# Ledger of designs, part 25: miniprotein binders against Biotin--protein ligase 1, chloroplastic (HCS1)

Target 1, 330 residues: Biotin--protein ligase 1, chloroplastic (HCS1), of Arabidopsis thaliana (Mouse-ear cress) (q9sl92)
Amino acid sequence: AMESDASCSLVLCGKSSVETEVAKGLKNKNSLKLPDNTKVSLILESEAKNLVKDDDNSFNLSLFMNSIITHRFGRFLIWSPRLSSTHDVVSHNFSELPVGSVCVTDIQFKGRGRTKNVWESPKGCLMYSFTLEMEDGRVVPLIQYVVSLAVTEAVKDVCDKKGLPYIDVKIKWPNDLYVNGLKVGGILCTSTYRSKKFNVSVGVGLNVDNGQPTTCLNAVLKGMAPESNLLKREEILGAFFHKFEKFFDLFMDQGFKSLEELYYRTWLHSEQRVIVEDKVEDQVVQNVVTIQGLTSSGYLLAVGDDNQMYELHPDGNSFDFFKGLVRRKI
Short names: E, the ipSAE of ESMFold2; O, the ipSAE of OpenDDE; V2, 0.75 times the mean of E and O plus 0.25 times the DockQ between their complexes.

## First folded at step 18 (miniprotein)

Design R1 (from Q3 with N13D; at its last look DockQ between E and O 0.87; V2 from the best seeds 0.79)
Fold by OpenDDE base, look of step 18:
Structure R1 (fold): chain B 330 residues (1-330), chain A 94 residues (1-94)
Amino acid sequence: as target 1 above (330 residues)
Amino acid sequence: STIKIRFKIEAMDMEIEIEITVSDPEELAEIFRWLLELAEWFGADELELEVTVDDPEAAKEIAELLLKLLEEAGAKDVKVEIKDGEVTVRARLK
């Protein structure tokens, strides 16, 4: 069977006339590219009404765009029904897109993860990537924590507005999201320094309506309230950008300290005892430390049985950061 | 001469790629010191950087400068490779 060179369709949507003119400009120039040279077809939202079948499972552009009240984030949307990576779209086209542009897909089939494993996200997963700029390289990794907080607070905000039971989304450091001890999401950030700025591409995956492989928000919700209205991906994404813009402004103005209390209430690691490995005279020694918080660089801060404070670094060998931690005396 | 610097650092599951183009060795030295400060801030044990020089004859001078800067920083196990105007530097920072 000839694998039909399935052209990737990208629907361009703008919140206002400004972003709509950007969409028209990008379409007219055909300037958006993918790193694998996949043929891209650019479609304006106004033209897409004939292409979006009323598949109840497709991302509702109008619902999302009507929810956007932000000044910088989520005002320019790229949607595709099936995409290799939302992260590749925003990273490869960073200079062509407004800062804060978001790419969303219903199905991601070559999603970036820590492992080179190609996985296909099932339908009902919220898969998106967006762009931002930062100036201080020392705090660039902390953006993962700001994003994590914004996702957890967005889920709460949607539940509250809909009169739904509270879904307690927790953070597993550095970038995973958990509900009831099961992974329901993750964040992947990359940055490229160009023109005296860190161009950050933020990828988020959240299991909203996909019950496999672990659980999803709607499965948890149905367990608590069987007759409840389900969470929509568009509602969560809209709430996310509202929370994220607020938290990003606080982070840029006051640093991560303004968010630490909320982060420690939301993460899994308060007073957690972990085993760390030290190399002493070519021998690996295991020590136990207790997590106290984060360091200024964003690593885990822990106290040893000696009452010494340590910064915990991943060893780079373990898939689970908590299985490969090395302590550094601070 | 145009000097292109490429540096990668991973911090807390985030890849940061730094690509800078400079016009002279003095700017290179300034950027290199800044990269070392970032590497130290994130507690990096190793440094790897690629420097591409448009003039292959200048590549040796650039390599010697980078070696000097790494020695000044107390780096160990310094390796410098020069190929076709590309200088690759690897060092242990701890």
Scores: ipSAE 0.765, ipTM 0.910, lowest interface PAE 0.5, mean pLDDT 89
Fold by ESMFold2, look of step 19:
Structure R1 (fold): chain B 330 residues (1-330), chain A 94 residues (1-94)
Amino acid sequence: as target 1 above (330 residues)
Amino acid sequence: STIKIRFKIEAMDMEIEIEITVSDPEELAEIFRWLLELAEWFGADELELEVTVDDPEAAKEIAELLLKLLEEAGAKDVKVEIKDGEVTVRARLK
């Protein structure tokens, strides 16, 4: 029939019959939209032969869904081989999708980043976005740390279960993932508050198998164990939702304090000394602070050589958050 | 009578938009105090609030209420714009 090269096809896949009925309803109503009014075609997984090909590197919908053991998150999947933004799919359609729905693509060519830069996601990158709800605005931004931790723990869990070497994925505050000093992933969260709830959309990009020009998890693994089985995006995503659902429940019930010990073992900043430049009148004064952890609002907690505690904030102008930090006395 | 409130805050590289509809100025004042507490919690230097009323004649009274609440909070450099029932308030919180 008609080819929609300038259009977007979204494959809908549910874990159980409940989610499958939701997918049928969405298709019948043609109820999903994109911000730029791109024409959207909704396709049930059962009818998606043309998009779900036997390709070694295409996202395997059934492998992912078979791995899902969660009760809320990851049970409704939206997939396309190419998308402008997985984040736009879930955020623009928040009210139409089950909370916890995830959108995955193999290739993203207009990603959301921390800045206005276009973020492209090559094939082999695990690029996904999903939704959640929160009620307390004071802790909403801490969700980024919960997500980061769930990613690192998912990688550890998959490696352990497959008998693979440990890949030491570290967290660079506030929302970056690093291995061997190179960025391997990032997290982007946005939220809207309506009807007494914070609707949160979480975007994650993780370099699993995309090779150079950056590093990826499988490149690191090949360097450590050249003949081992490699990581699959579907395995990591399944493990992510398992870890995230547990961490999210702890976070919502007991606060981020319940996750802090594990988080500080995983981040890059324990006892890190940072030089902060302050302007006093028209002179630049350098001060040294030592990172102690996170404040209750989620900024960096540091102690100065004056033995006073400071909260460190980005100045909004720096390419690197740590180059433009401004300290605020607590 | 409806009063629509729109507020944005950014914390730790995360954008949060808040949209609330209330029915009277007392509810508006309660919501506004909550938004100020949230902004203070995240250490915001500046505040921008947009309020839309379905009765444009009430916009002046809404603007006066917001100015009073900002004065009570110690805000500085307060700027107000009224346009067709939309009240925009900008202020420095530090």
Scores: ipSAE 0.776, ipTM 0.908, lowest interface PAE 0.7, mean pLDDT 85
ESMFold2, look of step 18: ipSAE 0.772; ipTM 0.904
ESMFold2 (binder alone), look of step 18: mean pLDDT 76; pTM 0.724
ESMFold2 (binder alone), look of step 19: mean pLDDT 76; pTM 0.724
OpenDDE base, look of step 19: ipSAE 0.759; ipTM 0.913

Design R2 (from Q3 with L36F; at its last look DockQ between E and O 0.78; V2 from the best seeds 0.77)
Fold by ESMFold2, look of step 18:
Structure R2 (fold): chain B 330 residues (1-330), chain A 94 residues (1-94)
Amino acid sequence: as target 1 above (330 residues)
Amino acid sequence: STIKIRFKIEAMNMEIEIEITVSDPEELAEIFRWLFELAEWFGADELELEVTVDDPEAAKEIAELLLKLLEEAGAKDVKVEIKDGEVTVRARLK
């Protein structure tokens, strides 16, 4: 009997007067759109004092913004208590938003629409997306590895500043984050090239304080230090942008080589042996390779028992990226 | 006459879409070579490229250029379709 109508409220918050004037302009022009023609209502932070908040675990806009010391990233924030996709917000409005803008939500769900690969998140998950620009398409996918490092280093930095034991977050290639053998986060990047620049949208989900699905950082922390202070999403996001801006500058100036040693200390694959299946006629032949690192294109570099170097590629059919890897001689 | 190029590639779970608007047709060869080199860099087995142009004679010339450049790149099983000012090219790179 009732007719459905999709709508979405976005709260805009700027670090300084420059970003605040951008927010006012966006609101006055009603210039932000979503891919499914969802009606969008733009609300300035000053107007959000009348907003009915879920409870005390809503993302604290002031806490986050007070922590920001970056020059580019994280200075313009878009928040909603519940969204179908933070990624859609920043990617479909790339040209309207300052580069480096971040969208964060308390709860994300997979909507019925065009957005594929958007994961659902319960409360307590740090779910955000932000934007950047690059010029060299050959290295664009390596941004996923830079983001992964910034997340792992941000968690370490927050633990250190709070006098906590470090939570050992590891990287599972190409875009997953793990603690104690369980997934705690993931990264999704997309890009559109226009006007001689790659517009990159980065989505990140990190299980900070959610009860499900697998584990979260605060559950690990409670096991290590039961009466310790807990990690807050705002602290991690602020530390993330501080680390990411430094790493991104190194990456753009010196290439991924400048971050490579830190990456290999943080990932799960050092000296990992992998079984790769080759088809000869109708027979499957198994070959063992040992992971050495990353190729220049960002795939896995491995050495076989024949001492030849191989690049490992997915077959495109498995949800586990390591299952079904195909080696290519290089 | 304006020329619009659309190209997609996927690498390490990242989707990259390329949209280029070209006003000078003399730039097309360099742009197409750049796209083919990018696909090769990421190890693509096949490619698909869409070009939109308002002029049917320009569409024919663009299709001929794409065939020439794909042959030079060693592409196989090249298929070209022209429909309502849109040129669609599919090719096997390996």
Scores: ipSAE 0.754, ipTM 0.900, lowest interface PAE 0.8, mean pLDDT 85
Fold by OpenDDE base, look of step 18:
Structure R2 (fold): chain B 330 residues (1-330), chain A 94 residues (1-94)
Amino acid sequence: as target 1 above (330 residues)
Amino acid sequence: STIKIRFKIEAMNMEIEIEITVSDPEELAEIFRWLFELAEWFGADELELEVTVDDPEAAKEIAELLLKLLEEAGAKDVKVEIKDGEVTVRARLK
């Protein structure tokens, strides 16, 4: 069977005339590329209306774009029904896209994760990546926490506006999202420093409507209110960009301190006891520490039974950050 | 000679890649110090730095500069490799 060279279709959508002219320019130049040299077909939203079958499971461009009231984020959208990685689209084309451009897909089949494992995201997940710029390298990793907060607050905002029961999305440090002790999402950020700026690509996966492998937001919602209207990916994404733009502005103006209280109310780790491994004279010694918060660099701040403060660093070898923590005196 | 610096940091599950093209060699010392400060700020245990330069003599001067600055930063187990205008430096910061 000839593996049909599956051309990747990218639908370009702009909120205003400015972003629409960018979309036309990109199409005319055929400037968008993928890292693996996959053949890309660029389609404007105006042309796609005749090509997109009304598959009720496809991301509704009009619903999302009508929800966007932001100034910088989410105003330029790239959608694909099937994509290797939304992160690859925005990172590889960072210079060609407006800052704050978002790529969304219904199915991601080569999602970037820490594991070399090809994570195929099933239908019903909200999978997107977007771009931003930062100047201070010291705070670049903190953007993961801002994004995490924006997702959790976006889910609340949609529930409130729809009169739905509250879904308590919690943060597992550094970049996972949990509901009722089950992972429902995760964030992946990468950055490249170019032209005196940190070009940040932010990837988010949130399980909205797929009950596998753990749970999803709509399964939790059905458990609380069986007759409720379900959450839509487009609604969550629109609410996300509204929350994110606000939090990003606060973060850039006042630093992460402006969001810290909300972060600690939203994370799982308040007064958590964790085991850390120290290497003392070629022996591994286990110590117990209590998480107190974050350090200025964004690591876990913890107190030992000796009342010494420690910064907790991942050892880089553990999949679970909490199983591979090393303490450093601060 | 065009000098290209490549530096990678992983901090809190985020990969940060720093790519700098330097046209003025006088800026190199400041750039290297800034990279070492970022590595220290994120508590990196090891540093890996790649510098590409078209001139082999410039590669030796850059290697000597890096050795000096790493010594000033208190780095240990410093290894410098020069091959075909590529300078690779590895050091332990802690």
Scores: ipSAE 0.775, ipTM 0.914, lowest interface PAE 0.5, mean pLDDT 89
ESMFold2 (binder alone), look of step 18: mean pLDDT 76; pTM 0.714

Design R3 (from Q3 with D54S D84N; at its last look DockQ between E and O 0.90; V2 from the best seeds 0.80)
Fold by OpenDDE base, look of step 18:
Structure R3 (fold): chain B 330 residues (1-330), chain A 94 residues (1-94)
Amino acid sequence: as target 1 above (330 residues)
Amino acid sequence: STIKIRFKIEAMNMEIEIEITVSDPEELAEIFRWLLELAEWFGADELELEVTVSDPEAAKEIAELLLKLLEEAGAKDVKVEIKNGEVTVRARLK
């Protein structure tokens, strides 16, 4: 059977009349494209009521959009029940979408992971990508840390508002999210410099409701409070944009320094001892350093047994950044 | 003639692609210095640049300019390839 290249359906949703008119304009022009030339079908939220079967597991557009009170982020939503990559939607259509537009999918089958791993997100993951603009290229990578913080604080905010025990989501540098030593999420950012700005596409994956392959937020929650109401993807995403907009404004106004204390309380690496490899002549020498924080560039700051400060750089060869660190004297 | 510069840098598992089109070699030199500053800031050990020149006859002059700028920056193991108005430059910064 020729698997008919099933047209990708994109439901366009706007928070206000402004974003709704953008949605109508995009539909009328059929301007949204995917990188693989997959046929895209654009549907307005008002038309989608007949297409969204009562699958209790589909992303609830109304629930999310009712939660959004942000000024810039999450006001224009693209949803698909199944998508290759949310990141591809926002990055390839960056000029056509309002800044802060978000793409969400229930199932991502060709997600951009690290270079070689096609990540298929199972149902129950919160998979989304959104856009932002930055001017200073030197701080562009720090946006990953702002996003990580916003996710961790969003989960706490939803737990608090629902009267649930807090789920302690921690950051594994540079861009992974952990609960109880298990990976539950990750962030992928890319940027393209155009028209004197860094166009940043931020991808987030968070395992909310699928207990495989590691754990999910709701499994952790059930372990603490078996009779508790579960976390919804829409609630987390709404809370995320509220936290993110606040943190992004602080970051743009005051720099990452305004968020460092919260970052160090939230990450896994306080006083962590790590092995770093130095090339001394033709020999690889292993040294132990202790992580102290971040450098101004956003790399790991560490102290050696010699009391020298070092910036730790990934070697580019290791999948785990902590297995392929090289030290540079600062 | 137009000069299109494409530069990629990876910093902390984030890919940053810079694509700029300039009109003259002086603007190219300014942008190139800025790219070197970003590469140094992120501690890049290697630099790769793709420069597409709309006039293939100008590609040699652009390559010579890029070589000069890399030498001024103290770059090592500089390789320049010219093919059909496309100039690819690779260098070690450390």
Scores: ipSAE 0.763, ipTM 0.910, lowest interface PAE 0.5, mean pLDDT 89
Fold by ESMFold2, look of step 18:
Structure R3 (fold): chain B 330 residues (1-330), chain A 94 residues (1-94)
Amino acid sequence: as target 1 above (330 residues)
Amino acid sequence: STIKIRFKIEAMNMEIEIEITVSDPEELAEIFRWLLELAEWFGADELELEVTVSDPEAAKEIAELLLKLLEEAGAKDVKVEIKNGEVTVRARLK
């Protein structure tokens, strides 16, 4: 792809008049940029009739905004029907956007994944990125776990409120989401420290109504209850921000410990036995450890057959972080 | 003169970039010690840091300061490269 030839329309939508005035200011200044000099057109929701209401499968801005009761997150939305990366929009324009702004697209073609692999999302995938601020660098990476938990709880909440069957979305450490042994989503977080704060950008991809590449939530529902109403991206995203804002406040006030019990109920690794390779004097020795939880740094805590506790780190060489884990003494 | 520090760390598949501008070497030393503490917290095996100085003649003094701080921290295999007012430092922390 010739990225310098791309053009991009960004529709701006606010929850209230306060956010609408911010959107007008951004449009008048034409102040949002993309990293590859892509031509950017800023469009207010009121001006976007051709983009917002021409397709029943487009992200419904009004439906989403009507659901928002948060104080910070999700109150300012940027939407495009097709976008290279929602993450780039919020991360490269962090200072221009209200903190908590979210960028959503229907189709993404250059999204970032774990280890810099390209994440491309077809229509039906809930693909979004949003921003937050933190002050303590030691706990910044734990935000990935808070986001993961908010996604799983949002899916549970929407299913419960609509009387739908329970979809058991599980967390695969550190940033993947699974259902029935298949990946349905992933989280990517990046941060820059500037002006004495960590500016954090959070990207999420969740397979809600896309048939490929693996599975999606609506495919699971169809298999369980063929005549049920299906999940919509807008309602999951609204529920996500309600859960995330609550969890984020708990996390900032009381640390990740306040969320730990719910997290361990939701992840895949309780009592998981893992084979770990240790290198001793040019020899590879394999040991079996049992996962107990997370360390304070956010790595895996495990107990060995010697009843000692270890911290498990990836070796940096594997696509799956559970391949090539190296234990370190605590 | 202006001293710009760029530092990156990856923890649990999350990339954190730190960019700080300071005006004197004592402030640089304090920031650098904070970055080392953060790297130790996440168990980093290696450190890479880029420092850009507005005065190219100061680059040698900055490189010598960083070498000294790394030796005091017990870092190993320290490499410093100076090119066009940019000081790149790599070191092994374990």
Scores: ipSAE 0.762, ipTM 0.903, lowest interface PAE 0.8, mean pLDDT 86
ESMFold2 (binder alone), look of step 18: mean pLDDT 76; pTM 0.719

Design R4 (from Q2 with L47F; at its last look DockQ between E and O 0.74; V2 from the best seeds 0.71)
Fold by OpenDDE base, look of step 18:
Structure R4 (fold): chain B 330 residues (1-330), chain A 94 residues (1-94)
Amino acid sequence: as target 1 above (330 residues)
Amino acid sequence: STIKIRFKIEAMGMEIEIEITVSDPEELAEIFRWLLELAEWFGADEFELEVTVDDPEAAKEIAELLLKLLEEAGAKDVKVEIKDGEVTVRARLK
């Protein structure tokens, strides 16, 4: 079978004339590339009206762009019906894209995860990646928590505006999203330091309308209110950027401390007892500690039965951070 | 001489890559100390460091400098490989 060199189509959309001129410039230069040298076809939103079949399940560019009132984030959109990774698009083209540019896809078939596992996101997932810049390297990992909060608050905001029952999206540290004890999303961030700045690429996956592999927001919503209007990916993404811009500004001005109370109300780990493994004289000793919060670096802060405070570090061997924790005295 | 530094750490499931180009070994030492401070701040037990030198003869001097700085930082399991002007360093800070 000839693997048809399936050219990746990227639809470029700008909120204003400024971002629209960027889109035209990128198209004219054909400057957007993928790391695997996949052939990219750049299409302007104005030209895409003939390419977007009225598949009711495609990401609605107009619905999203009409919702955007942000100053920095989500004003330049790249959409593809099928893409290897939204993260690869924004990270590989970071210098060519406006800061805060977002890439969205309906189907992601080589999504970046923490593991080298290639997975295909089913249709109905909200899969996106966007860019930001930071200067202080010490707080760069905390952006994952700001993003997590913005997703949870975005879902609430959409539910409230639509008069829907509340969907309690919770954070599993460091970067997973849960509803009713089931994983419904995750965040992956990478950063590259260049030109005295940390160029951060933020990837988010959220199960909005996909019933597999676990659950989705709309399945939870149907369980609470069967006749309710469903959540749209575009609505959540729009609400996300509004929440994220606000939280990012607070984070950059006042630090993560301004968001800690909201984070601790939203996470799963308040007073959670966890087992940590210590190496003592070549023996592995298991100890129990109680999670109290986060350290200034963003690790789990916990108290031992000895009343000593500890910072909990992942051992690097466990996929689940909670299965491979090592304690360090603070 | 042009010295290209590539440093990788993981902090809380976030990969951080730092790419810096410097002109001399003194600037390299300053940047490397900053990288070690960042690794220590995140408690990164493992890091990847790749240093590429445009002059292969300078690669040995650079490797010796990096070894000294790692010893000063109390690093363990230090491995330095030199190949074709590329110096690869692997170490544990704890």
Scores: ipSAE 0.713, ipTM 0.887, lowest interface PAE 0.5, mean pLDDT 88
Fold by ESMFold2, look of step 18:
Formats: structure tokens, C-alpha cells, sequence
Structure R4 (fold): chain B 330 residues (1-330), chain A 94 residues (1-94)
């Protein structure tokens, strides 16, 4: 039989000697696993010089790592040219990796045998996942809002520092990013509670330079300033961790209230009128409400035509959270 | 003996999975009260929990304990199923 086994190479890169020694330990133990029985080879960044050619447009490990000024997040990096899921790498190996580790891939895909239902994020997308810990389950889902804000602020910061026009990236509650009415990115968070802590894994996809399936940041930038330099995935990711670490510290110390004003300036929902459905004596009745912000639990806060305040919940039956909203009087 | 607790909740599109192993019913009761508080915080209408134990007779004791705790919390329409050491509990919280 001449059949090839599935295999995967993960390149490990540390910011300093501390992280580099962790990488060496991981390689010696061969401890990292993937959920699909894919055989994993661990490669130190120092060993990987011959794996990437200069004109390959692969994620530049040195460029990213040189940009990192954080104390916790983004200091340990895992990279592969192709992965099924960056999220699986960090979530399934949470205990083996330093908290704050990031996995990046150039191309993300999910292969299926019988139906061939696959999707692929092409080169040019910034596809990454990283880890954090939290203790209070009541505020764990609010991390999505902190991450969203850090992404939008990172894009603004990079544009400002390079003298580029600002790209107006907006947040569609709870986990989507939009520009000019088109989706440009999304956030996926999962958490597993173990040892009295919530182990949170954060996945982010951002269309920086891909053009498909919808639009990307560089396409918007070319329309605004055709002769300008373009955005690089590495500089956005570096700026992301700088913003995220600062926002995360504020969030953990002072709660989401410390970030709300900036968040409401960035999201799409200020004064948005939506239709909600109520159950009244076995009847479904539709009402109109106006979005005011977020409740303390993180759901949408709205006011009705009766001047009463409501918390809005999705009904659980739709891909779009804004279809079939149900209101609950506060 | 060991008691393994598995619980999933979704809030604002984020899935939170809680997996806890405890050694006795009093620890289970503490965890269960905490899980009910979390579900109430996120406005869940229903509660669902899966508990796995080594001893099938311990599963009956666990189911009875969970029923008492749900009544203490004011839950309604309580459903309990036991399948050879696995206990599934569903209840309406409002």
C-alpha cells in the first residue's frame, strides 16, 4: 500500500529565552495532539529557516515576534502553513501551552470524506486562535466584546501609524465584524471549566488581503488610497495583542463598563429598531423595540414603545441572532 | 467513588462547557447550585445536566439529590432520566 498518512508540522516560536525553553520542552516531549489522529511534528523556529521561501507570502514569524511588546499574550507562537483549525490546536493543548499562546495558519480548512462539505480560508486571511484564563463565569461571554474591540482598535492604530485612511470596521453583535455592510471577520470563543478556572480559547478570522469570499481590508484601502502601502497580517496581529492586553487588564480590573463608551461608538446597533416576538396566552405577538446598549449579563438592552426596558434574547432557532428575538422585561 | 459532571451553556453565541469531578454528594450539591445560578444569570428557561457515576445505585441517590435541589430552587416541570450510571436532568427554571 502506497497510501500517505495525514501529518502536520507545527513551528514553535518564542519571544524570549523563557518561551524558547518551553518550545524545546514541548518538542522533546512530543506532547501536542490534534483531534483527528493527525501525526504532529514539532519544529523549532530556529530549525525552520528552509521551510519558507522569500516569495511565498507566508506569515512572517520574525516580523510578528519582533512587534510583540506584551507581557502575557502573543509571546508564544505556533504556526503551520495549513491547518484544519487553529482553534483546535490551542484548545486541545491548553494545559501544555503557556496561557496567551497564539496559533496562526496561512490556510484554514476542514476536510470531510463522504459529503465533501469543505470550506477554506485562503492566504491573505489573518486566521488565529489564542488562550486566556478567567474565574468568573458570569463575565466570560463578555470576552467576545473585548476581543472585537481590540480587533477594530488594532486596525485603526495600524492605519493611523502608517498615515493611511481609517478603515471603518464595525461590530455586529455579538461576534461579527463588518465594513461597508459586508462581513470582514468573525470571532469564535469557547470555554472549558477546569481546576476552578475557565480556560478560554479565542478564534479570530479577519479578511486582510484575500478578497474572497466577501471583501477584505486591503481592497477597501485600495479604493480609498490607491497608491498607499497595504496592511500586513503581522502588524495587525501585533497591534491586536497590544490593544487586547490593555483592554483585558481594564476589563478584569474595572469590568466591561470601562470599555462600553468605545464599544458603542464602534458597533452597528445604536438606536436600531428591531421586531421582537412575545408569547401571550399561547399567541405570538410582534412588537418593536429600540436598542439602547448591553445589559449587565451581556445581552441587548432595548426600550419598547411602552417606555419599558427589555433584555433581548435570540430564540435559538436561527443562524442570525437578530431573527426571532424575544424580549424579557427588566 | 467519583462523580463526573458535564454541563453546557450558551450565552451570546459562546459555548461554555463545564466538566468537574467530585468525590461526594455534598460537593455535587455545591456545584449544582452554582450551575443553576449561572444558568439563571444568562436567562436560561431550561436547565440540563449530565452526571456520570461509577456505581449505578449511586445514580439513584444522585438523581434524588438533584430533584431536591431543583425543588429548593423553585424549578418546574422536572424531568430525570437514569441509564446505568448516567443521570440526565432537565427542568424549567421559571
Amino acid sequence: as target 1 above (330 residues)
Amino acid sequence: STIKIRFKIEAMGMEIEIEITVSDPEELAEIFRWLLELAEWFGADEFELEVTVDDPEAAKEIAELLLKLLEEAGAKDVKVEIKDGEVTVRARLK
Scores: ipSAE 0.700, ipTM 0.870, lowest interface PAE 0.9, mean pLDDT 85
ESMFold2 (binder alone), look of step 18: mean pLDDT 79; pTM 0.740

